VH-VL binders against q9hk44. Designs and how they scored, part 19

Target 1, 202 residues: q9hk44
Amino acid sequence: MNSRIMFIGGVPGVGKTSISGYIARNTDIDIVLSSDYLREFLRPFAPQESHLETSVYDAWKFYGDMSDDNIIRGYLDQARPIMGGINRVIARALANGEDLIIESLYFVPDMMDEMVLKNAFLAYVYIDDPDLHRSRLEDRINYTHRNSPGSRLAAHLKEYRTIMDYSMDMARGRGIGLYSTDDYALARQRLLDDFRKFVDRR
Below, E stands for the ipSAE of ESMFold2; O stands for the ipSAE of OpenDDE; V2 stands for 0.75 times the mean of E and O plus 0.25 times the DockQ between their complexes.

## First folded at step 4 (VH-VL; framework fv_utomilumab)

Design c7
Fold by ESMFold2-Fast, scan of step 4:
Structure c7 (fold): chain C 202 residues (1-202), chain A 120 residues (1-120), chain B 108 residues (1-108)
Amino acid sequence: as target 1 above (202 residues)
Amino acid sequence: EVQLVQSGAEVKKPGESLRISCKGSGYSFTSYWISWVRQMPGKGLEWMGKIDPSDSYTNYSPSFQGQVTISADKSISTAYLQWSSLKASDTAMYYCARLGRYYWDAFDIWGQGTLVTVSS
Amino acid sequence: SYELTQPPSVSVSPGQTASITCSGDKLGDKYAHWYQQKPGQSPVLVIYQDSKRPSGIPERFSGSNSGNTATLTISGTQAMDEADYYCQAWDSSTYYVVFGGGTKLTVL
């Protein structure tokens, strides 16, 4: 089975949705799944302790005062059922010989099944410049989310960048590629090239 | 063209400090991780840890964490392996090897090895 | 800690097929790489990502990886193939590199 699976991680504002669409168009992959929809689908059925009824940027509140540790604890609570679902979706695509792109805020290498680590092209996208990140969140409507208030998300830049830094550290330890979207056009081309290289190695 | 060149053999006494080097040439040094691998006399290969020369991020094997320090100077395309206090059990051949950025990559280029002998 | 197990030695006659195994828990869910090491020399990559050959490695070298076992196969084994062979994969909890104990291939 020669499934082409891409699993791209990133926080809001980094351009992961636009990049996944670009890759899909340039590789003729028909299925692009967002963890936003997976999260909403799982929401009524998720364990209470996952706190999926709470925005990820507020999940630290279950652990006390705002701190990097509490932000990550809240993120990981939410990530667990979503990552479990993503593992299953990828396993199904592999078993059926299907191509698939998943883009996700929830990207926890320690929660990925080994078959995912082996068979999916894993990439984490980030923005190095926090001012650029804030600007892209404030103007989110220009990219992918016409009715999402970018200023609301920009108010939570601290929480998102804490999640981003944590995710980058874990990805790096696992040898997962990190792609700066400070130059969006360069980042999407590098991702496409690396994905093609990964596919060609099978 | 692409190669890793290591420093020469060392003979040391227990308690002494030592730093050995691994110099890359013929490629973009910051585009690859550098790993250190130990091979004790008559034994197999043991991965010690790796460094990203672009920002000196390190990742150590649990058995080598706190035993050695891995560092790099990207301005001279050189990675280092350092002991603050050598033990007789550190007697081994030490290899550096380059590793691509991704978890599916293998060690495609190896240094020639540095023999470290620690005896009193 | 994750471990890879190889037989300590394998012997074949010239022209015969040598098979060197590497066993680990669900190793088929990981990539296996293989290195050849001759006495007094550095290891040389002979197979990467289960079954791929680097440029310059003879076609008689091949690999497979499924279930718990990866296999390095050398068809038409030659005297110059006599060496120690090491398999390598990653640890499941981090991207720690793990080597097998090595197999001494004797061609006599």
Scores: ipSAE 0.179, ipTM 0.697, lowest interface PAE 4.3, mean pLDDT 89

Design c8
Fold by ESMFold2-Fast, scan of step 4:
Structure c8 (fold): chain C 202 residues (1-202), chain A 120 residues (1-120), chain B 108 residues (1-108)
Amino acid sequence: as target 1 above (202 residues)
Amino acid sequence: EVQLVQSGAEVKKPGESLRISCKGSGYSFTSYWISWVRQMPGKGLEWMGKIDPSDSYTNYSPSFQGQVTISADKSISTAYLQWSSLKASDTAMYYCARLGRYYLDAFDIWGQGTLVTVSS
Amino acid sequence: SYELTQPPSVSVSPGQTASITCSGDKLGDKYAHWYQQKPGQSPVLVIYQDSKRPSGIPERFSGSNSGNTATLTISGTQAMDEADYYCQAWDSSTYYVVFGGGTKLTVL
C-alpha cells in the first residue's frame, strides 16, 4: 500500500491541531508532527538570515515598516528551512511506506518538492470571520497554551491574517483545498472525507 | 448526465466587446474549477485561466492577465469569458473545461467550444 | 517558464503500437495527463495521473511517466485513433496548467 500523508497548514487560532488529532483518530494514523517542534529542532542549525529566533509576527521588522509585503517576506524567510525539513520528512515517510500527518504554520506550495505535491494530501485551514479568529486567539490560554497568552497573540491578528491570506492565495491557485473552521464540525468532516477520497484516487 | 454547454459562435469586429458562456449541468457546479482554454486555428491548446465558482476567485495565465475577464454566476451554474475590446488575434476556438478541486485532477469534462471570429 | 515538448507527428500502420512522448524537466516528479482531439471536436481525457484510464476509454490506451518523459501508448492502433494528442501537467512554480504542443497521429 502507498503511504497516507496529510500536510495541513494554518495560522494560530484556526484549530489545525485539534483537526489533526481528529483525523489521526479516524484514520488510525499514529504519527502527528507539529511544525512548532520542527522549528525548535531546526533553530540551532538554521541560517541566521532565516530569523527563526524571532516570532513570525515580528519578522517583518527586519524589512522596515509594517506592510503586507514585509510581513510575507519575514514569513518566507522562516518558512524556507522549515519547509526544507518538511520535504525531507515526507520523502522519508513515502520511501518507508509510513502514514504521517503534519500540521504547520509554514505552508508554502512554492517551497514544496514535486514528490510532496504529487503524493501528499495538502490542505489549508482558515477562519473567514476575523472577529471569531480574534476570540479564538484570546481564548487560547484557557484551552491549550497556558504559558502562551492568547491576548498577546490576538494583538498580532493583522500579521497572522496577512500570512493566512497569502497562504490561501498560493494554495487556491494550485487547487489545494481550503477549509473554513468558522464551522469547526463541518470543516473537520469535510477534511476527513476529502483525505479519504484523495487516498482512493492515487 | 454531466456536461458543459457553451454559447454559440460569434463574428465580431476589432474593438467590439464580447462575453461568451459555459453552463454546467448534472453535477455540483461549485465543487469544480472552470478553466478556459484557447485554440487558435491550426494551433495547440493554451490555458487562459480558471475560476472557482463558489466565490469567483480567479487565476490567470500571465499571457492572458489583463487581456480577458473570467467570471461566474453560481446561481445559474454558468461561467463567462469576456473581452472589453477584441483584436483580430483573438480569433480562435474557446473551450471551457472543469477541473476537480484536488490539484492532481485532470480536465474530465469539456464544453463543445465557442468559435470567435474577429475580422473587419 | 516550464514547457512540455511533443513530436509534431507520429505515423503508424493499423494494428501497430503507437508511442507518443511528452518531455519536460523532471516530468516524472509531476503527474502527466493526456487528451485526444479529433478534427472539429473537443478534447477528450484518455489518460490521467500518468497511467489511469477514465471509464469508457479502451484498454489499448496506456501511459507511463518517468524521469523527463511521459509516454502515451496505443496498442493495436485503429483508424478511429487518428487524432491530435496533447499532454498536460501543472507548473508547480506558477500555479498554471501547461499543455504540450500536440502530436498528430496518422494511421495509414
Scores: ipSAE 0.040, ipTM 0.620, lowest interface PAE 6.4, mean pLDDT 88

Design c9
Fold by ESMFold2-Fast, scan of step 4:
Structure c9 (fold): chain C 202 residues (1-202), chain A 120 residues (1-120), chain B 108 residues (1-108)
Amino acid sequence: as target 1 above (202 residues)
Amino acid sequence: EVQLVQSGAEVKKPGESLRISCKGSGYSFTSYWISWVRQMPGKGLEWMGKIDPSDSYTNYSPSFQGQVTISADKSISTAYLQWSSLKASDTAMYYCARLGRYWFDAFDIWGQGTLVTVSS
Amino acid sequence: SYELTQPPSVSVSPGQTASITCSGDKLGDKYAHWYQQKPGQSPVLVIYQDSKRPSGIPERFSGSNSGNTATLTISGTQAMDEADYYCQAWDSSTYYVVFGGGTKLTVL
């Protein structure tokens, strides 16, 4: 296939939106989709047990006390319908020969169709340093999310980093690339280079 | 020239320990996984496991988990396969092969093989 | 566990086309790779990602992969092509490497 499909995972504050824009500009890909908007579109139709009306950092509350296990359970409940939608969107792009970048908090390769895994470049973006992550969440409001206070999201850094660690472990076991944005300029260049190699190698 | 060079043939007795090596040259060693593949005399290829030399992360086939240890020293571009206690059934040719970073990559470069013979 | 099945042997006359199959559940949704192994030698990659040839591999080698079956095709088969051929894919559930049992190609 000649479609160039990139699926980038990452939690808030890691720079996945900025990196997606950089890749789009440097590859001349016109469509960049965010799972934030896919989630909003899906809310009216999602099963009740997906708990999409609840913030991901609060979804553990349906399972009892806060624990890594309960945070992941809540995350996976929300991920299931969203990942289903992402499979369909990528399948459409592949069928039509279209290029597409999707950036998503929800990143669960085990929920993706084999055809998608065969034909899409998957990458997970993370921040190793938790203090840098907190700082970037707080700085977020100055650049991309004026009406989404970074300090509010920073209060849930633990939940986001639990999701991040889980996602990274899943990606690592499956040979999916991990890109640390502790050095943002290096990370975006490495990801761009790897995506170009993926397209060329197909 | 991109190549993987393995250590020489070994003749051992049951119960002995052994470590064999696979040295990469002509490429960035930490940019590729290294896999170990067993081939028993007259039989097919069996994947044993793989290592990422950049951080020593390993994946093992269930058939080989606990039977062998895969390790790597990136400072000398060398991967290792180790047994704590050899059995006669470990008699085989052992290949190392490099694997690209993407899960769909093929084994493009193979070592020459290390013959391990375990007999009394 | 995911399994790849190959015929144990295939025979062909010099100059004829040899076809070696590799069967697995929905194998066409995975990438198939092919390796050639001559007696006493290491395996050599001859086809990767279903249909691509590494540099140095003759154009007479080609591949395909659809449905449940991947096929390695050798056109104008020569005596030097006599070898064991192995297909390989990934088990998508475990991300373990899976090899087929191998096919002995005899050119007589």
Scores: ipSAE 0.311, ipTM 0.732, lowest interface PAE 3.8, mean pLDDT 89

## First folded at step 5 (VH-VL; framework fv_utomilumab)

Design d1 (at its last look DockQ between E and O 0.71; V2 from the best seeds 0.00; counts 0 for: pae E 11.4 > 2)
Fold by ESMFold2, look of step 5:
Structure d1 (fold): chain C 202 residues (1-202), chain A 122 residues (1-122), chain B 108 residues (1-108)
Amino acid sequence: as target 1 above (202 residues)
Amino acid sequence: EVQLVQSGAEVKKPGESLRISCKGSGYSFTSYWISWVRQMPGKGLEWMGKIDPSDSYTKYSPSFQGQVTISADKSISTAYLQWSSLKASDTAMYYCARHEGYSYGWEDFDYWGQGTLVTVSS
Amino acid sequence: SYELTQPPSVSVSPGQTASITCSGDKLGDKYAHWYQQKPGQSPVLVIYQDSERPSGIPERFSGSNSGNTATLTISGTQAMDEADYYCQAWDSSTAHVVFGGGTKLTVL
């Protein structure tokens, strides 16, 4: 029996947390991990250059003016220790024959171990319509993050979409599936069906 | 029945332009990437690059970046490979092939076109 | 960049088992795929993801992949199996599709 491992990437507001819950319920996978909480666990151990003490949408400020390059550089600096931890978590699940879903803002294929790339179902979730994305960020209370002020996050739509576009390019170049959640119900069903195909095929 | 049908053989002179085509049928064209693969006479297979026909996102092998253009017209389920100025060394068989774009490990080419022979000579 | 090495030729007698190797650094951490190409024809997929057989490929074709080596195995080899065989992997670090140099299988 092989482990059923799903690693879902996406920026805030795309519905990755809700989708991961849907997949867990429909596959009876017991363990779902969010990188939001893994980030908090890792903060006291992370090197200073990762800048894990700041929000991802502010990390570009360490490199100068706002630009796509600086936004991406700040994102990647934060991603290194978090992706390192995620690699180890997936490796443990694989070694123990355990099922696992991870949903993460930090989704960097170049930082994934080859055994993770080979044995985990990888998916990146996005929203194509920027206005819908803004609306979803403003309504985060309805998407599982209680008491998080969505207006603060929506003010950083540019940073999130820059990270999203970068992540989509990297995922496509490596054959990792992209899933639009503009139609949420369709997206969650497609993702569930594809995960089941992946598990059945390998 | 899934098919990839390529345009016919071409005989060209150095310096001429050329565009060859690969038409998909029997499946959802935008659900699969199309790759182009070169096979020089008596040689092995060389991957040139790929395109996602849904939005024309393209990835090139470094050996072919800037040497050819890969494009697609999803309204007619067709991918293209184009040279602006052919060289004699471009004489080869050119294949298109598809693969799923969903997840890592699905980069197997399950269907191939019949090939387009391009001959470039004086 | 990432390279895959195959022997240039393999010869077997009809009915015997043919074994075609494909070597690459840590290839067992990647998926290996195999294609058969007969003279004048397009390649056809015979094994994908190390060991899976597409519909319509005879059960005598099998595959394995571990360490630095993937192997295509053809049991009960028939004259119709005479062809060139290519292994292929995907290198995530460069986003390359990589083909091996090919192996000519001769059935004497």
Scores: ipSAE 0.006, ipTM 0.577, lowest interface PAE 11.4, mean pLDDT 87
Fold by OpenDDE, look of step 5:
Structure d1 (fold): chain C 202 residues (1-202), chain A 122 residues (1-122), chain B 108 residues (1-108)
Amino acid sequence: as target 1 above (202 residues)
Amino acid sequence: EVQLVQSGAEVKKPGESLRISCKGSGYSFTSYWISWVRQMPGKGLEWMGKIDPSDSYTKYSPSFQGQVTISADKSISTAYLQWSSLKASDTAMYYCARHEGYSYGWEDFDYWGQGTLVTVSS
Amino acid sequence: SYELTQPPSVSVSPGQTASITCSGDKLGDKYAHWYQQKPGQSPVLVIYQDSERPSGIPERFSGSNSGNTATLTISGTQAMDEADYYCQAWDSSTAHVVFGGGTKLTVL
């Protein structure tokens, strides 16, 4: 039970992928999983009601008009199979004593087992400034997503911000740390420090 | 050295308002949560609520929700517990305690204040 | 609401091993922490995260947690160990902190 596991959540543009890589490099953790790839892996097999065939920012359409409630409903529908998988992946890593970092758009601790929550470091990263958030979405092509136009995602900032707010509320409600990436360098350092502290206490 | 220093003992009458304080030193005050714990005479520890001093987010025990207010002034590294109208049943020792708040298993209270005795009597 | 149950009292002779239990629904899936409180003093953390000892706590203090029960064990109990002991956990569903009712340890 000496595994080092981090589960980091955040909507696109907040920098979770980059931070996860940074932490991995600075902790010698070799395995970093992304929910983007997990989603793609599950899409052919996922239940129809999960609507994984659609982008998360369009998932509200299955419920009618765009609203915060429908955005969250769509988000949660997609999250269910993915979080189920993530829960099992973490459980396996724990059982085998393996180190693992998972970065995920889908961050729903309510869907995770208590034992998993006990033994994994959970964190949620966010951006306070919506304009900064927009700019970072637009600039993704220059960083982690070199072949994906950021303008497409920036057009759905409202949906992402809604999901972010919901996720932050959930995280806070369960005592999970929130990390603003408005100051990116500070955020990743704090997250690294906290993760190390978590590991050292075990 | 990490320390939590609480305000002095209080003697009050029913109906009076009261605010007691807990000042942290020797650490980054906004990096830790502060909880308030009540201990009635001869009784056990009761968690009242907690605050994140960084943004003053608060969480209360259901038993104390609406009964007290927890606040913090991070500029002076101080947390507060206050009553708008004291009752005789509020007579107790009150402790503040520090804990980490951002991970499972970090909820242990590693440092405690010395306690503030509040006596409410007509 | 989540609840932790402790025996109200435990008695041991000097040199014997004292065991104080704390019971809660699936407590083994949580972390249990233990505090020692002597008369007129603030509580002191003696065990955190089920079995970890803070600096300055004697090695005779140990802890375990499985199933529904956490246990604080004091080997070679000394007179100075006479105190009230409280277990504590965190309810992840509500983010509430929960204390047990406390156990008075008497060293005979």
Scores: ipSAE 0.236, ipTM 0.757, lowest interface PAE 2.5, mean pLDDT 92
ESMFold2 (binder alone), look of step 5: mean pLDDT 92; pTM 0.946

Design d2 (at its last look DockQ between E and O 0.66; V2 from the best seeds 0.00; counts 0 for: pae E 3.7 > 2)
Fold by OpenDDE, look of step 7:
Structure d2 (fold): chain C 202 residues (1-202), chain A 122 residues (1-122), chain B 108 residues (1-108)
Amino acid sequence: as target 1 above (202 residues)
Amino acid sequence: EVQLVQSGAEVKKPGESLRISCKGSGYSFTDYWISWVRQMPGKGLEWMGKIDPSDSYTKYSPSFQGQVTISADKSISTAYLQWSSLKASDTAMYYCARHEGYSYGWEDFDYWGQGTLVTVSS
Amino acid sequence: SYELTQPPSVSVSPGQTASITCSGDKLGDKYAHWYQQKPGQSPVLVIYQDSERPSGIPERFSGSNSGNTATLTISGTQAMDEADYYCQAWDRSTAHVVFGGGTKLTVL
């Protein structure tokens, strides 16, 4: 039997962690990986030029002013080693016939093997409303991140939305589905349905 | 039953504008993409571009970028292909076709329109 | 741009096996689809995702895809199978759909 693999991207606050958990429970997939932990795992070993020692919202500082271009450059620098790792993880799962869900801030399909992309369900989740996005970042402490003040991340909404917009354009340009979580319940149901369809047709 | 029904044959002169249509039925129109495919007389299939009817996002083949416009009206489950100024070389059969293009990694055309013949001559 | 190459023509006697190839760079890492087109008709999907048959397509139609080559195989070829056949793939890097040049299958 073919492995069931979903790779879901999105910036903080969009609800990708919760959605991934929901899908995992409804499909009996036991392994859910988060790029937050993968990033932490890689930090001691990552190339210096990746700047993984700094938060993604500060990575632009290595290039100068906080421009959209510099924000994206910083994001991509961090993405390179993480995406390399994610690609290898998915490849291993495929080789072993293992089911896997990966949720990630870093979502760069061009850094993945074609064979991996062929056999994985890719999706990018986003929020249209900036105010809703801010609110959800602030509320993270009440849900998935109990010991981390959401106000810290909310202060970097500009950087996250810049990354989101960039990622959405790339995703659409490569035929990857976009899912708005403004209606969270609708989004998670659509993702579940589409993932099931993907798996069933294979 | 899933169906794509295209508008009738067109006879035009060079320089004229034209819009042909493709109406979907028997399924949720916004759940699938529509592609347009050109086939010149005695030649092969050429992908022109595609549209997501849900938000009217379009993607064109480089060969057809700027040469045609693809649009959709989801309220009537219809996709369009249009020219602002036809050329003799636009003479061909034009097909619309439904496909998945949404995170699956495959885009196969499972249903096709009957085709619209466009003839451009002076 | 991504390209798919097919032989322009293939001939086969009734009852024999016909093979039509489609070549592209790392095509095996993509899904290949096949369409049959008879004169004056719209194309019909005969194979999708390398080797899957849509409902209503005879079992004598099969497909494979590996390396740089996808192959449509028609076993026990019949006169009614005479048609043009097109392979098709999707290029994720550009999101473009690509067709092969088509192969005319003649049943002698």
Scores: ipSAE 0.752, ipTM 0.896, lowest interface PAE 0.8, mean pLDDT 94
Fold by ESMFold2, look of step 7:
Structure d2 (fold): chain C 202 residues (1-202), chain A 122 residues (1-122), chain B 108 residues (1-108)
Amino acid sequence: as target 1 above (202 residues)
Amino acid sequence: EVQLVQSGAEVKKPGESLRISCKGSGYSFTDYWISWVRQMPGKGLEWMGKIDPSDSYTKYSPSFQGQVTISADKSISTAYLQWSSLKASDTAMYYCARHEGYSYGWEDFDYWGQGTLVTVSS
Amino acid sequence: SYELTQPPSVSVSPGQTASITCSGDKLGDKYAHWYQQKPGQSPVLVIYQDSERPSGIPERFSGSNSGNTATLTISGTQAMDEADYYCQAWDRSTAHVVFGGGTKLTVL
């Protein structure tokens, strides 16, 4: 197998969609998948009690009052079926020798199959400065998501940063690169360079 | 030229404390993790734990958790392995080794220190 | 905890092919690395990521990994290849490193 597989995690507003496009253009990888659309695809098939019907920033409501624990529980419940699908998509790409970039809000190392952990370049993008993160959420229309109401998403900064901090903690020491996009141009170039090194060693 | 230079051999008595060191040179110290590996006389290699020198995040082998302390001082490119109270069973060769911190790192230890022999006897 | 099993010794005549195995549950789903250690010396990486050779390692060293078994193969074995050989795996899901018990390769 010669598949070049990149799996990028990150919450909304950190630049994962823009970075995945940059990588695609600079590697000639034609297939880029977003878990946002995978989640939308799954919604019509979900039972009424499925956590897939709710935005990730509201998923804590299934468990009571807002807390870090309930935010993470809601996130993980949504992540489970989507990560299952991502595992299968990557397995198909590997079996067929196909190149693939996936960018996903749902990035849970404990839910990744061993073949994903072995064969995919895994990266998590984040923003360290909360004010910058809020600004980027407000600016989404101008950069990547032309019809997304950025002010509505920015109201949920707390939920997104809770998920982000959890994801970074879970990635620690597992060979998953953490990429700060506070300097966006530097981050995208570092990620591209590291991906090329990964492909060259594989 | 990448080098990991460890502190010299130690002869200690049970109950004494000890800290041994591993100094990295010829590379960006904070870009690589450092692991410590024990080899008891006539025995195999045992992974003890690792540290990311950039922020001192550590991960220990279950067999060594609570038994030793791994630390680093990035300002002098040095990692440490420390015992608060040595036992005779701590007699061994101790190696430090590094691996890349990039997403393409696979915990292959590409450079090893020369080893530090620790002898604990009454 | 995750264990890797190696035969304690392997003997080969000069010029023949030596094969050293490393067994672990679903080891093929992990990367296996191999180290050579001569008496009184530090370990030296000879194979990484199942089958890759670092610069300076002779072509006669090769590796494979599938199912439950990784194999280090030394073709045209020379007296200088006599050493202890350790396999190592990394469990990315727990961030733990495990070494095999080691195999003494004797060339006679």
Scores: ipSAE 0.390, ipTM 0.760, lowest interface PAE 3.7, mean pLDDT 88
ESMFold2, look of step 5: ipSAE 0.378; ipTM 0.775
ESMFold2 (binder alone), look of step 5: mean pLDDT 93; pTM 0.950
OpenDDE, look of step 5: ipSAE 0.735; ipTM 0.893
ESMFold2 (binder alone), look of step 7: mean pLDDT 93; pTM 0.951

